# VHH binders against q8wuj3r1227to1361: the designs that were tried, part 13

Target 1, 135 residues: q8wuj3r1227to1361
Amino acid sequence: NDFAYIEVDGKKYPSSEDGIQVVVIDGNQGRVVSHTSFRNSILQGIPWQLFNYVATIPDNSIVLMASKGRYVSRGPWTRVLEKLGADRGLKLKEQMAFVGFKGSFRPIWVTLDTEDHKAKIFQVVPIPVVKKKKL

## First folded at step 9 (VHH)

Design q8 (framework vhh_7ocj_1)
Fold by ESMFold2-Fast, scan of step 9:
Structure q8 (fold): chain B 135 residues (1-135), chain A 119 residues (1-119)
Amino acid sequence: as target 1 above (135 residues)
Amino acid sequence: QVQLVESGGGLVQAGGSLRLSCAASGFTFSSYAMSWYRQAPGKQRELVAFITSGGSTRYGDFVKGRFTISRGNAKNTVYLQMNSLSVEDTAVYYCAAEYELTWEGYDYWGQGTQVTVSS
């Protein structure tokens, strides 16, 4: 049976709807600050809704995404992922999972898995993401 | 050489209309989704409207009923018809293109065109 969830430190954030599930984590404390879903909509479109949402995410945020069922993989969707550290020119397959970061640099742990059947990522992110510089 | 060239911006009085055009060259236009973004001073760039390669359209709530996006694939051009303009619509408007059909594609941005709405 198909399902999608994002898990952070043992806590699951499941979705009951087809589309893109998003969890936003504060990069300084490692606490989840938002859990939201974006449905596949002919009128609104996931890329439109999600693009505007990502603009509201503060710098130094970890952003996790997972697809469930059918979603829009075309249009300006890749621009959203580029704002979160994905490579330019990226094209998505039928499913995706993503560990991204909104900030002035791309951490090495930014990860995208995109496949036609099932996408899955397991990642360990050091907290705080931006550490005070030691001399 | 890939180019997106915006035109049609300028100064207009509140309540007026403008039609922006974005002429594309150097890529297969019909394979790209096209978008209009805008950026006002001191604000982040925001998505105004987009149109898929198949012609489906989406709009920001702040422009619904006033703006219309359309495309002419024969002319490699995307348009933004802006009606009932207000001072709050003052911004630089950018055209963008994103390839929809394969992994080979790149996204492109225009240089922007200034729209100024006076009271």
Scores: ipSAE 0.000, ipTM 0.164, lowest interface PAE 13.8, mean pLDDT 77

Design q9 (framework vhh_7ocj_1)
Fold by ESMFold2-Fast, scan of step 9:
Parts: sequence; C-alpha cells; structure tokens
Structure q9 (fold): chain B 135 residues (1-135), chain A 118 residues (1-118)
Amino acid sequence: as target 1 above (135 residues)
Amino acid sequence: QVQLVESGGGLVQAGGSLRLSCAASGFTFSSYAMSWYRQAPGKQRELVAAIYSGGSTYYGDFVKGRFTISRGNAKNTVYLQMNSLSVEDTAVYYCARDLTYWEGSDYWGQGTQVTVSS
C-alpha cells in the first residue's frame, strides 16, 4: 500500500522500511554506488549514523532521497538536506522526495518536493556534473 | 535589533485582492526563510506561506492557488499577494523570520489586519 522507490536510468530501487531511502550516484560516470535506508530510530535525536554516512559520500555525488511511510520530518537530521543543496530552514511535510548534490556548488537541478500524501520528482542530470577544465 | 514591519492590510470585498509587505532590518535577510502566519479570533496562529533563502515556497492548503509569496533580497522585503479573497481569510497577518535546521520562528512583526466583507 505505502510505496516508495527511487528510479535511475530505468532501474528501480524500492524499499520495505519506513524512513528515508537513499541512492548515491557517482557524478562523473552516472553509476549508482550505494543504496541504503535510515529508519525512524536513526533519524530521531542526533542521527550519528546518517551524519557519518553523508560525511563519507565523495564530493561530486548525486544523492537521491525519498520518504516511505510515517518518517521523522523534523530534527537535526534535516541539516543533511542543506549540506546536499536544499534551501535552509525548509519545512518537510508527511512525504518528501529529494535530488541533491554533494559538492562545492548547488546545481540548478537540485530539487525538493514535499507534500502530505505523495511526493515525486522527475529530473534529468547531465553527466559529468563537474566539467573538466578546458586547457 | 531585528525589526519586521508589515503593511498593506485593510478592508476588501470578497473576490478582491491585497498585497502585504514586510520590511526587514537588523539581520542578513537573504540568509533566512521568511513566513506569513495568520490568526483569527479564538483560533491558533497558522502558517499561511513561507519562502526559503534559496527561493522554495510552502503554502497552507486553504490558500494554494490563491496566494503567492515572494521576496526582494535587495530591498530586504517579503511579500504576500492575496487573490480571490473570501470572508474566511479575515485575520491578523504576521510576518516572521524562520529559524534554520528545524521548525520555528524567532522574530515576529506587529501584525496587520485583513478584513474581507461579503
């Protein structure tokens, strides 16, 4: 009934856990390099597991997130969205979807959708995200 | 000293429009989310609209499609364009500066009365 997935180049990454689903994509090659989830127990209080995970994501990574079920929509964990290019102080509703980026700049395609019943993003990201210098 | 000064409220007939303005001073305006709340007599203050530092917006369900929030960072001002007003929109409207990282507002304007007559 309660359904969430992230799809990259036609491949679906569904989850059976309530909380936040995360897919990390290499910004140079466009390859999915990890798929994980953070249960509500991780998102409450000080979410050290999530903070440490985000700290290990390499620069020039595309980070996709989607909520499933009743997730924790408030608290310190939402700072992670700001580190990945979301607007500061943004209030999350009952569901969210996010296309973020870990790097030195905020690409124009960084997108957050948050609504009470359904959140959905369709986005096209040019690869490589960081252009090589023209010498 | 943080100051938020609202203007643009008044009396209007149902179906009419009003534009509220909130002039901010005493802080780096472009770094903060700004919100409009309203409170009718005997009711809790409710969030009407918010605009975040990067330009994303939020609207309460009862105003979607009718109200538009915008900001002018060069003038340190946030605006609320209110169209298709109904008697149920009658309230005191408050401008607020929103905290980052979690839900909440730390500074509020004095409020401006909006009265919609049928």
Scores: ipSAE 0.000, ipTM 0.120, lowest interface PAE 16.4, mean pLDDT 80

Design r1 (framework vhh_rezetamig_d1)
Fold by ESMFold2-Fast, scan of step 9:
Structure r1 (fold): chain B 135 residues (1-135), chain A 120 residues (1-120)
Amino acid sequence: as target 1 above (135 residues)
Amino acid sequence: QLQLQESGPGLVKPSETLSLTCTVSGGSISSGSYYWGWIRQPPGKGLEWIGHIYYSGDTYYNPSLENRVTISVDTSKNQFSLKLSSVTAADTAVYYCARGLDYWSPFDYRGQGTLVTVSS
């Protein structure tokens, strides 16, 4: 697979560069609030740009990720997936797609698909994600 | 308090294996859910991540170094080590051992660093 995009409510967010594409959605209203990409050069080192970006994501945010091309599948940056609800110690394959959540709990719809040729996720997320103090 | 200290030869010949040890004091490698790893800084350049080992034994390596690098842990000595094979002048750098917990601060503790020069 030589392309990647994230689609939210019919709108596509394509990526032109190899690496990881990220879309952030507000969990209260379901609107896209951020769309960015992190090139392999950022992911190979100590990825301060990615860490700082994730630090700015508000609690109760849905975070979507997709790989494009031959991305960096190992390294400190993969800890970001764990902070967004992925299982600890995961090993990524040649492609990945991820539906994550930044918050105090892991919703059941948090999903990671990682495959050697193509990764794809289809999810329906009820909005607002948090309706009461406790769910 | 937690301290990390690198040790190993400061001069390595081209084609040989660089071997460094990190001694941990004031804390235990086997306690907590930490990553223990190595980073380096070549002269005049930025930090480069080499790899790390999770307390469970799982290892993660920089893809550009993966074929040459091995990180291992000896919990009985409270040490972890780096072996980097087939070194060249490009491997000349200050090497740091480090502890990381999560993505907010990938390395919250590091050693003082040890200069390794690759020269014949």
Scores: ipSAE 0.000, ipTM 0.158, lowest interface PAE 13.3, mean pLDDT 79

Design r10 (framework vhh_rezetamig_d1)
Fold by ESMFold2-Fast, scan of step 9:
Structure r10 (fold): chain B 135 residues (1-135), chain A 120 residues (1-120)
Amino acid sequence: as target 1 above (135 residues)
Amino acid sequence: QLQLQESGPGLVKPSETLSLTCTVSGGSISSGDYYWGWIRQPPGKGLEWIGHIYYSGSTYYNPSLENRVTISVDTSKNQFSLKLSSVTAADTAVYYCARSLEWDYPFDYRGQGTLVTVSS
């Protein structure tokens, strides 16, 4: 059996399904606003639902991902990570964990770990991510 | 006024290679801001991504088609092309060339499409 979970401020968001698990956090308040999963289907070739979902994530969101079991690690899937602050041209291995950000800049805490057997990240993110000066 | 135009034979025999070219006008492939690619729609089915290419020659293919697909670019002619080998009746579809900011869907511009029928 393989395991995967995402934990935010002591609360675990586990997955019972193979694929990619996604937790979205509001970058102003630090609260979890969604938790969803995308099963990988060998028959589809690419995870269209994941690409479309990421496009709907609001700017100034922290996006956490973790893989469980099989997922397609080759092809255009790496582009979704690039939209969330990952370096361009990355090659994913069998498992991955990711702490990303959707916005106009790449914070220093954006992190990707990808390995054949295990991937794990521990990260501390300051909130609010973007501070707008009051006028 | 960006325009993408597919060209190539509309009939291909089983086991042969399907070859299509996309001519880009009103824009430049060598700008480096976009990916250029191919998608298809078999009769009565949804869109299927085939692959994309960057002006540098880097390619990204649908894993289910990877062994049969070659996409190439010629920036001097402002064109890119698709070769799909060993075709069968399952490859019958309307083929579109497309432009996108991402390696695959969604695309923000596409050609009119060209029907390719695989039959003997």
Scores: ipSAE 0.000, ipTM 0.137, lowest interface PAE 14.2, mean pLDDT 79

Design r2 (framework vhh_rezetamig_d1)
Fold by ESMFold2-Fast, scan of step 9:
Structure r2 (fold): chain B 135 residues (1-135), chain A 120 residues (1-120)
Amino acid sequence: as target 1 above (135 residues)
Amino acid sequence: QLQLQESGPGLVKPSETLSLTCTVSGGSISSGDYYWGWIRQPPGKGLEWIGSIYYSGSTYYNPSLENRVTISVDTSKNQFSLKLSSVTAADTAVYYCARGLSYWSPFDYRGQGTLVTVSS
């Protein structure tokens, strides 16, 4: 089945559209602060819209992505993912799931799974992501 | 249905604290997963996000303003408020209160705005 969802602390965020679903989580509290989807577009494509959106995400945000159905797997996708901690030069397959972070460093839990039929990630992220100096 | 209305003094002296209140009607601050924020537009410039609050009291501030900003919420009055300390002429702007699904952007509802002039 052509089915996608992102789940955070037991709450499911299902995707209703072909493309890329994005959930943004505050890295201090672990609270979901945004849930949106980027549809495939013949004229503009997901990568342009998603690239612009990622630029607006504040630092210290956890960014979750999941593909549903057909999406544009070429072009600036790796650049979008690189801004969120992915390795450079990655090739995306027909489906993807991503746990990323926007900030000054790359946490060890940043994960990309990309496969032809199904992509899935299960990850535990320590909160707060950026710890205050201990007294 | 949902309406947001800013209120507070239109004139503040340099070095004083700017205080504004947003009154929400046609919807509840404590209902749904919404953030309640403050944005401003200085004359001839673009919009600047100041900060936001979730009804539980969790706050998010623009790092450029963080040391001067306090946002608070009163769910019993269906209001949220902004305090901006140590104001200067650079803080002269139209101030808007707003509601969004995320704490920074986009905001889907905003008030009409209130002009605050910082002048002696």
Scores: ipSAE 0.005, ipTM 0.328, lowest interface PAE 10.0, mean pLDDT 81

Design r3 (framework vhh_rezetamig_d1)
Fold by ESMFold2-Fast, scan of step 9:
Structure r3 (fold): chain B 135 residues (1-135), chain A 120 residues (1-120)
Amino acid sequence: as target 1 above (135 residues)
Amino acid sequence: QLQLQESGPGLVKPSETLSLTCTVSGGSISSGGYYWGWIRQPPGKGLEWIGYIYHSGSTYYNPSLENRVTISVDTSKNQFSLKLSSVTAADTAVYYCARGLDYWSPFDYRGQGTLVTVSS
């Protein structure tokens, strides 16, 4: 995999560095709140920087991830994907793309694609994700 | 006060199963809240994660090793174990058992390590 980007409503968030790209979107208004990237942990498979970052993401956030280049899942960091609505016991291949959600439930549009050469997701997400209830 | 100690044969023949046990003292595996696992360091290389287990028995394995790896826990003996099948010379390494926090942070305790040589 020689490129990676995340695109939200026609705007691209590309990465020049190998690792995991993350875009966080507010689930109430659909606005991009942050875009950052993470490399694999120096302790080979414990990406505490990524896990700590995800812990700071507010509830009711849409979280998009994409891998680029020299990404190898070497540790239990797949727990972070489970915190964002992924199924338990996942095996990540060499590349991945992920549409996740941080909140009290798992929306049906939470999607993971993982492949050795290329991973890609196109997903429409209704906004607001959590709708107000009368009384 | 927590201590981890690896034990098991230091020599394994090619094609056989490498079996190691980690004995935990000064803490309890069954109390939960932590993951317990194995990492290794081949001669002249960096650390490589093998896998982790929770006291419940849930496991996570390195994808490059997962078809050969089984990690199990014996809470009655306060031990957890590694089995690595079909070994080759590439599996020669110092093997460490380790504990990590439920934040996927770096492991906070590890054993002293045990050298396992795969040789005919």
Scores: ipSAE 0.000, ipTM 0.147, lowest interface PAE 12.1, mean pLDDT 77

Design r4 (framework vhh_rezetamig_d1)
Fold by ESMFold2-Fast, scan of step 9:
Structure r4 (fold): chain B 135 residues (1-135), chain A 120 residues (1-120)
Amino acid sequence: as target 1 above (135 residues)
Amino acid sequence: QLQLQESGPGLVKPSETLSLTCTVSGGSISSGSYYWGWIRQPPGKGLEWIGHIYYSGSTYYNPSLENRVTISVDTSKNQFSLKLSSVTAADTAVYYCARDLGYWSPFDYRGQGTLVTVSS
């Protein structure tokens, strides 16, 4: 793919850089709280900046990711995705799109699409993700 | 408790296949949620991740090396192995086997490393 973007409620978050772009959404109110990107590292093949960034994401956050160009799809990336609700031991292809969640459980809407040429997801996420319990 | 030990030839000729084995002791490859992999460090350079494997056979390789790399696991021997084909002088490095544990410290255990020289 020559392009990659994440769109939330009609607003596009594009990236001009090869690598992984990340949008973090507050799971209580559905507001975008950050947008960042991580360049592909071909020298070490270890995406340590992304690992450190994910640690800072608060619990009860929706985390969207999309790849552009070649990324380190076969490094320890699967550990980061697993923490955000992806299944263990997944084999990533050349492109990926991901709708994940950082929290104590895996919502049914967590979705990973991985393909060689084009990966895309269209998803509707109910807000708030964590519902209040009635007494 | 957990120990990893690399083994294999220290000298490989250009165009040949580099083959290394990692023997795991003090723990089982088939237990837990760990990946088992290979990293290398060429002289004077940083660490480069080569690939890793889950005990069920699922493999992930560095895209820059993927056409030359095969990692396999033998749970009955508690070992995993690396084959890197079509080697050149640029593949000269210290090779480490390692366990991939977590997000903030991807390698929690590593072997002592074995020098592989590609020459002549």
Scores: ipSAE 0.005, ipTM 0.194, lowest interface PAE 11.4, mean pLDDT 78

Design r5 (framework vhh_rezetamig_d1)
Fold by ESMFold2-Fast, scan of step 9:
Structure r5 (fold): chain B 135 residues (1-135), chain A 120 residues (1-120)
Amino acid sequence: as target 1 above (135 residues)
Amino acid sequence: QLQLQESGPGLVKPSETLSLTCTVSGGSISSGDYYWGWIRQPPGKGLEWIGHIYYSGSTYYNPSLENRVTISVDTSKNQFSLKLSSVTAADTAVYYCARHELYWGPFDYRGQGTLVTVSS
């Protein structure tokens, strides 16, 4: 029995497809604004579909990812994660879970778990992510 | 034995278009299991993915470069090409062509690389 899901404030977002599940959260209010999944395709591959999708995510967004089954685990694929705060040159194992951020800085809570069989993260993210500075 | 070989000018002027061709030998580019792409490494920095193409013509580009990048494929010549427009000194790098497996791993074969310098 295999499973993949992302849970936000007690609500589960299960994946129905092998590939990468993505949840996007507004970093100011902490509300989920989108949930989608990227299936592995023999013609395209998940990472390139993700590249295009990530370009549309607004700044100050929290981006959660979880893998199920097959996905591309190394090389140019990791550039997608680097744009969301992952370390440069990371090597992924067969499964991953990721808590990322799209913005001008890398919060300390950005985290990646990567394992051959099961990957999981439990994280608490303070909201709002970007605090007002009035000077 | 599969081999990939880059070719094109090693010196490009600022604002011009950088054009490179990759010649594939020892295997067919018309393969359903692989993408064919371009990556680069600026001096003292890590590898950066530029984009890739499937033999049917479908293209995928790094969003940071997509307004300047065109990748094309010529299956009759077993070649694929990169055009990068409006170059600056920041585009100075060793450019590699590469084969990318769809499901697993980044690149199983790449060329030896070609240094492209952008200067006046």
Scores: ipSAE 0.000, ipTM 0.150, lowest interface PAE 13.3, mean pLDDT 78

Design r6 (framework vhh_rezetamig_d1)
Fold by ESMFold2-Fast, scan of step 9:
Structure r6 (fold): chain B 135 residues (1-135), chain A 121 residues (1-121)
Amino acid sequence: as target 1 above (135 residues)
Amino acid sequence: QLQLQESGPGLVKPSETLSLTCTVSGGSISSGSYYWGWIRQPPGKGLEWIGHIYTSGSTYYNPSLENRVTISVDTSKNQFSLKLSSVTAADTAVYYCARGEDYWSGYFDYRGQGTLVTVSS
């Protein structure tokens, strides 16, 4: 049986449904500001739902994603993930995990893991993401 | 021009298996990066996605139907099919076959004319 969860500073955000779960973190203070899930439908696939959702995420947000079960669907996966710092030319597989950032640059810690059996990321993100200028 | 056409019995008895075929013309199932699937519309209700299959053979089914649904392709005949087992009156609907494009469509971009399937004894 497949599972998916996102953990932030020891707190778990599990999902019981197939699809993509998303956790949004304030990049300035490091606090979780939302947790939601998306599943495929005939009216709108997950990448289109994410395209609309990502537009509502404030700049300087860290965005974590994890798949559970069937999540691959028609639509602009590349555009959605690129808006969160992923490289072009990605090819999604049966499972994915993603640590992204919505902002004017791509931090070095943005990463996508996509595998046929399972995907997993462990990452430490410095806060605040946008640091003050060094003198 | 791409055309999709559903075929199969218009009447199925409760507990039996509903079997439909989609014949594709003006295009090839084995070419390109497309998915091919089935959607239905019960009388007086909205559209419901049943499932789809990629040219690679990977299948995805509506969780509420997944234990009863099988979608398969026959590239030699340029057809794909739906089997829905253990049908009840709730499965009465107009059934459509459809094609979608992986990267940019966001939905099915071509659809057949639909075929009414009535589940009744």
Scores: ipSAE 0.000, ipTM 0.127, lowest interface PAE 15.2, mean pLDDT 80

Design r7 (framework vhh_rezetamig_d1)
Fold by ESMFold2-Fast, scan of step 9:
Structure r7 (fold): chain B 135 residues (1-135), chain A 120 residues (1-120)
Amino acid sequence: as target 1 above (135 residues)
Amino acid sequence: QLQLQESGPGLVKPSETLSLTCTVSGGSISSEDYYWGWIRQPPGKGLEWIGHIYYSGSTYYNPSLENRVTISVDTSKNQFSLKLSSVTAADTAVYYCARVSDWYPEFDYRGQGTLVTVSS
């Protein structure tokens, strides 16, 4: 199956390109703030643009990812997932789906599924993600 | 320091298979951080990416060439190789092997290049 999508509260965000598709959700209000995709660079797969993009995502963002077609499954790009709450040293297979969080802590609902033919996640995320008040 | 060196015949007849080997020294090809690839430059034209390989054997090929290209890796010899089948005069070029960053769209180390001429 060469079909990939991310669905948030009943609305589908289909992948238009091979590579990694990304949906960013504001962790405070639960609204989708961007939907983009990172097509594999023909030279090396996932380009440096994904790394740079993740660096610009605001703290307290929920970050959803899904692969479509080919993407780089080996090498240092897994460190991007670590910045979004994934465990260190994970090995990616040919497909992946990811529910991550950019912030100072790792929520229990951070989830990675990676498999050769298809990957999928169903998850419920409570909003707002950060409830602690600064005194 | 890391060095890459191309080797193979400089003359190939039309319809035959072009075969090149890249020898890597000063570093291990069994690196998790890099791919190893081939690029070429026909006379008077720009660079064209051919393909690259990860030390595990995973390959990515230029769609324009994928039906003719095979890249393989031999970690015991610290080498990787290119085979391009059914060559024509359009395949005449300087061929480079290169290290390719998984994170960046760059060939950070490249061999000196080897001219391959396709003629009878």
Scores: ipSAE 0.005, ipTM 0.159, lowest interface PAE 11.1, mean pLDDT 79

Design r8 (framework vhh_rezetamig_d1)
Fold by ESMFold2-Fast, scan of step 9:
Structure r8 (fold): chain B 135 residues (1-135), chain A 120 residues (1-120)
Amino acid sequence: as target 1 above (135 residues)
Amino acid sequence: QLQLQESGPGLVKPSETLSLTCTVSGGSISSYDYYWGWIRQPPGKGLEWIGHIYYSGSTYYNPSLENRVTISVDTSKNQFSLKLSSVTAADTAVYYCARLPDWEGSFDYRGQGTLVTVSS
């Protein structure tokens, strides 16, 4: 595709780069804490910067991803998504959109859409994701 | 044991289309972790990447060859193929089919190679 963006509460986070666009949201307050993108190249394999970045995302974070360009169809991409609550065994097509969560459990609103042409998700996430007191 | 084997004509006339097939045995081409590609080595020169394909059909081509190259995959036959159109003497080379791991910047396995000569 020729464009990609993530929108949170009416604010758009566009990407000008082919690869993966990532928005991280604090799961307690629901505010965006970072927006970045990671490029892919034909012979560089998976961008290790993306793998390292995901490892540094704090627990109780909502993680949104959207692909731009054709290089997102690299096979091991699901390993990154699995760390953020995606189901195992899913096959990624050329485009993907993802609403994920980094934490000790998988919320029911974790969503992956993967398509050859356009991938799109609309989702509503209750905040706070983790409640401080449980009975 | 994974094996890749090139096949196709060893002689192609200028302006015609060069066609090669790679047969994969000992493993499935419908592999989530790998791409399948073509590289070549002209006499006295280094290796040149031509392109590669994912089993879904997604293709990636060397920009210098993009207008002449088509790579296709047939998962039912466990094969993938190269077509290079409008060949010239500069396309004379040993052609290799190869496997490209998604986490690596280089091919980790290749066939024995097949010499293709472009001559009238």
Scores: ipSAE 0.000, ipTM 0.142, lowest interface PAE 12.7, mean pLDDT 79

Design r9 (framework vhh_rezetamig_d1)
Fold by ESMFold2-Fast, scan of step 9:
Structure r9 (fold): chain B 135 residues (1-135), chain A 121 residues (1-121)
Amino acid sequence: as target 1 above (135 residues)
Amino acid sequence: QLQLQESGPGLVKPSETLSLTCTVSGGSISSGSYSWGWIRQPPGKGLEWIGHIYHSGSTYYNPSLENRVTISVDTSKNQFSLKLSSVTAADTAVYYCARGYEDWSPYFDYRGQGTLVTVSS
């Protein structure tokens, strides 16, 4: 309906403005490191603010997104989803939820849900995403 | 080698329409998957994206400029153009035309040399 939020380990990250909400989680420790939103005025055209924001996200980060209201469902900004592991050429519907990853590979838990009325994802992500074995 | 070259008047009076053309050589606008657009830099400020067009004709404009901007493409002349209406002194800037990838916007891999447009009476 007329609400959207991202929840991480029981904590909700709501937004009051229409557009796209973003939460970034450190893939090594599972801690939320940033939460922001991009309103429709930023998503139209070339969204430099969103592209710059994504460029600053460290590798091995989990990136969560959710739409609110009538968001901009097309345009150059949607390439961000592909950079975070979404399938290329997907067409967004009236609502969107996304669990993405910034890194050199695409984890199996990367998920995009896009629907006309309500989009929702529940996902469990193992931490750390990239594991090292000690000698 | 792909080259982009801006052309148009360097002086525009307040309230008039700024018109610039970008001529593409060494490549074709109608070939491949590319976006073609305009960026400007006012004196002492950072770069500002104005808008771009795809070979398909789809346009995207900076929301702060969208009421005044029109970008068009003429594939037969291998050119694309910018019109910015109702200009003021705030529109004084060096204007660049640029090419980016449709597969990855907003990366602009080629730019023209830039042309200074001064808005003055």
Scores: ipSAE 0.000, ipTM 0.133, lowest interface PAE 15.4, mean pLDDT 80

Design s1 (framework vhh_6qgx_2)
Fold by ESMFold2-Fast, scan of step 9:
Formats: C-alpha cells, sequence, structure tokens
Structure s1 (fold): chain B 135 residues (1-135), chain A 121 residues (1-121)
C-alpha cells in the first residue's frame, strides 16, 4: 500500500514522505504536541536527527509511529523503539506501526505491529498515563 | 504567560549581515526545539533553521546552509540567527517558534510576532 497515517481522536496525520511518521502526545492531557516524519535518507546509518528528537521528547509522552512506503527496516534507528518500550532485538518487517511511551516504566498498551503487507494498531490509552494515587 | 519576542530585523544590502534574536519566557526553555521560519510576500511560511533543547543539534534548509547559523543562550533564554551573505531572496518576515519537533510549522505551539528583513539588490 502507498499510504500511511496516524489518527488521534478522529484527526488524521498523513505523511507525503517515505520513511517513518511520528506523532507525540502529552500523556497528562492527551493532546498532540508534535508531528514529524523522518525520510529514508535520515534513517540510514547513524540517525542523529532522530536520536536527538527522541531525547527531547518530554517524559510521560505517548509516541506513535507508522512506516510509509519502502522504509529503512533495520539499522541503529530501531533502538529508538526499545527506548520507547518495545522489546529488545525485535526485527521489523516491510511495514510497521508502533504505540510507544517515553517514561520510567512500560505501560501494558505499548504495542508494535510489523507485517509484510499492512501494519495497523488500534489502541485506547487511558489519560493521564501517570496517575497520582492518594492514600 | 508564554512569550517569544523577536528583534534585529531591518534593511540591508545584498551581501550584508544581520543577527536576529528571540527572547523566550514562560516555559522550560531547554525542553523545546527553537526554530526560525520565514514568510515572503505572497508566499507561505517556510522552515529556515532549528536548534535542539540541548543545543547539540542544528538543522537548516538547503538555501541557507553555510550562510546562516542558529545558536541559543540558556542563561539569557535567547535563540539567535546569524545571517551572512544575505540575498534578495531572503527578504521575508522571520518568526521565532518553540515546539517539540522541527519539521512541521503546524505543530509548533508558540510563535513570536515576527521581525521584517528586507534585502535590497
Amino acid sequence: as target 1 above (135 residues)
Amino acid sequence: QVQLVESGGGLVQAGGSLRLSCAASGFTFSSYWMAWFRRAPGKEREFVAAISGSGDSTFYTDSVKGRFTISRDHAKNTVSLQMNSLRPEDTAVYYCAAGLDYWSPSEYDYWGQGTRVTVSA
């Protein structure tokens, strides 16, 4: 398939570039705070632009990713998925979709779907992700 | 209240230099990408340069690489754009913006009012 999009609360975030599309959501209020794409030329080799971008994402953020077209499915950039809660050593197929989290723990809803034809995830994430408990 | 205030715009002849400054207040400055965008008369807003919260990563649009330099001063909460070898095509209103990514103008949360740069032939 030649299209990819991420949808949050009924709003679609499409990409015109082959590569990886990223949407960042504030985990306290559930609002989208960032939408960007990393084309294949950035994902080749050591992707300092992506590494730095992820480093600047605030803690307690939900991070959504989707591949578009023929993306770079291997290489150092995939460590970003591990940083955001994916299992270590997973190998990506021709398409991927990811619901990740940047924080001190891995929520149960962190999900990676990787397939040769179409990858898709539907998740309902409770907000706020980190709840203050009164005892 | 969150505020970005640009300064340093003006009139300059082709080949000249200007330094734009953006003073930021009301947010955690080091947590945000800071970027410069510009809008020429009759055109849409375009990306010019960005700097990461740490200051370790900088990105430029191809037409300004080697001519413009973005920097930030954490002690003063300022972002600067040093513009050298200016061309008439650089004539635009320049906007300072703060956000969590450096690609998409539509996803930046905070914008300044803009400062006008005019480069004569």
Scores: ipSAE 0.000, ipTM 0.109, lowest interface PAE 17.5, mean pLDDT 79

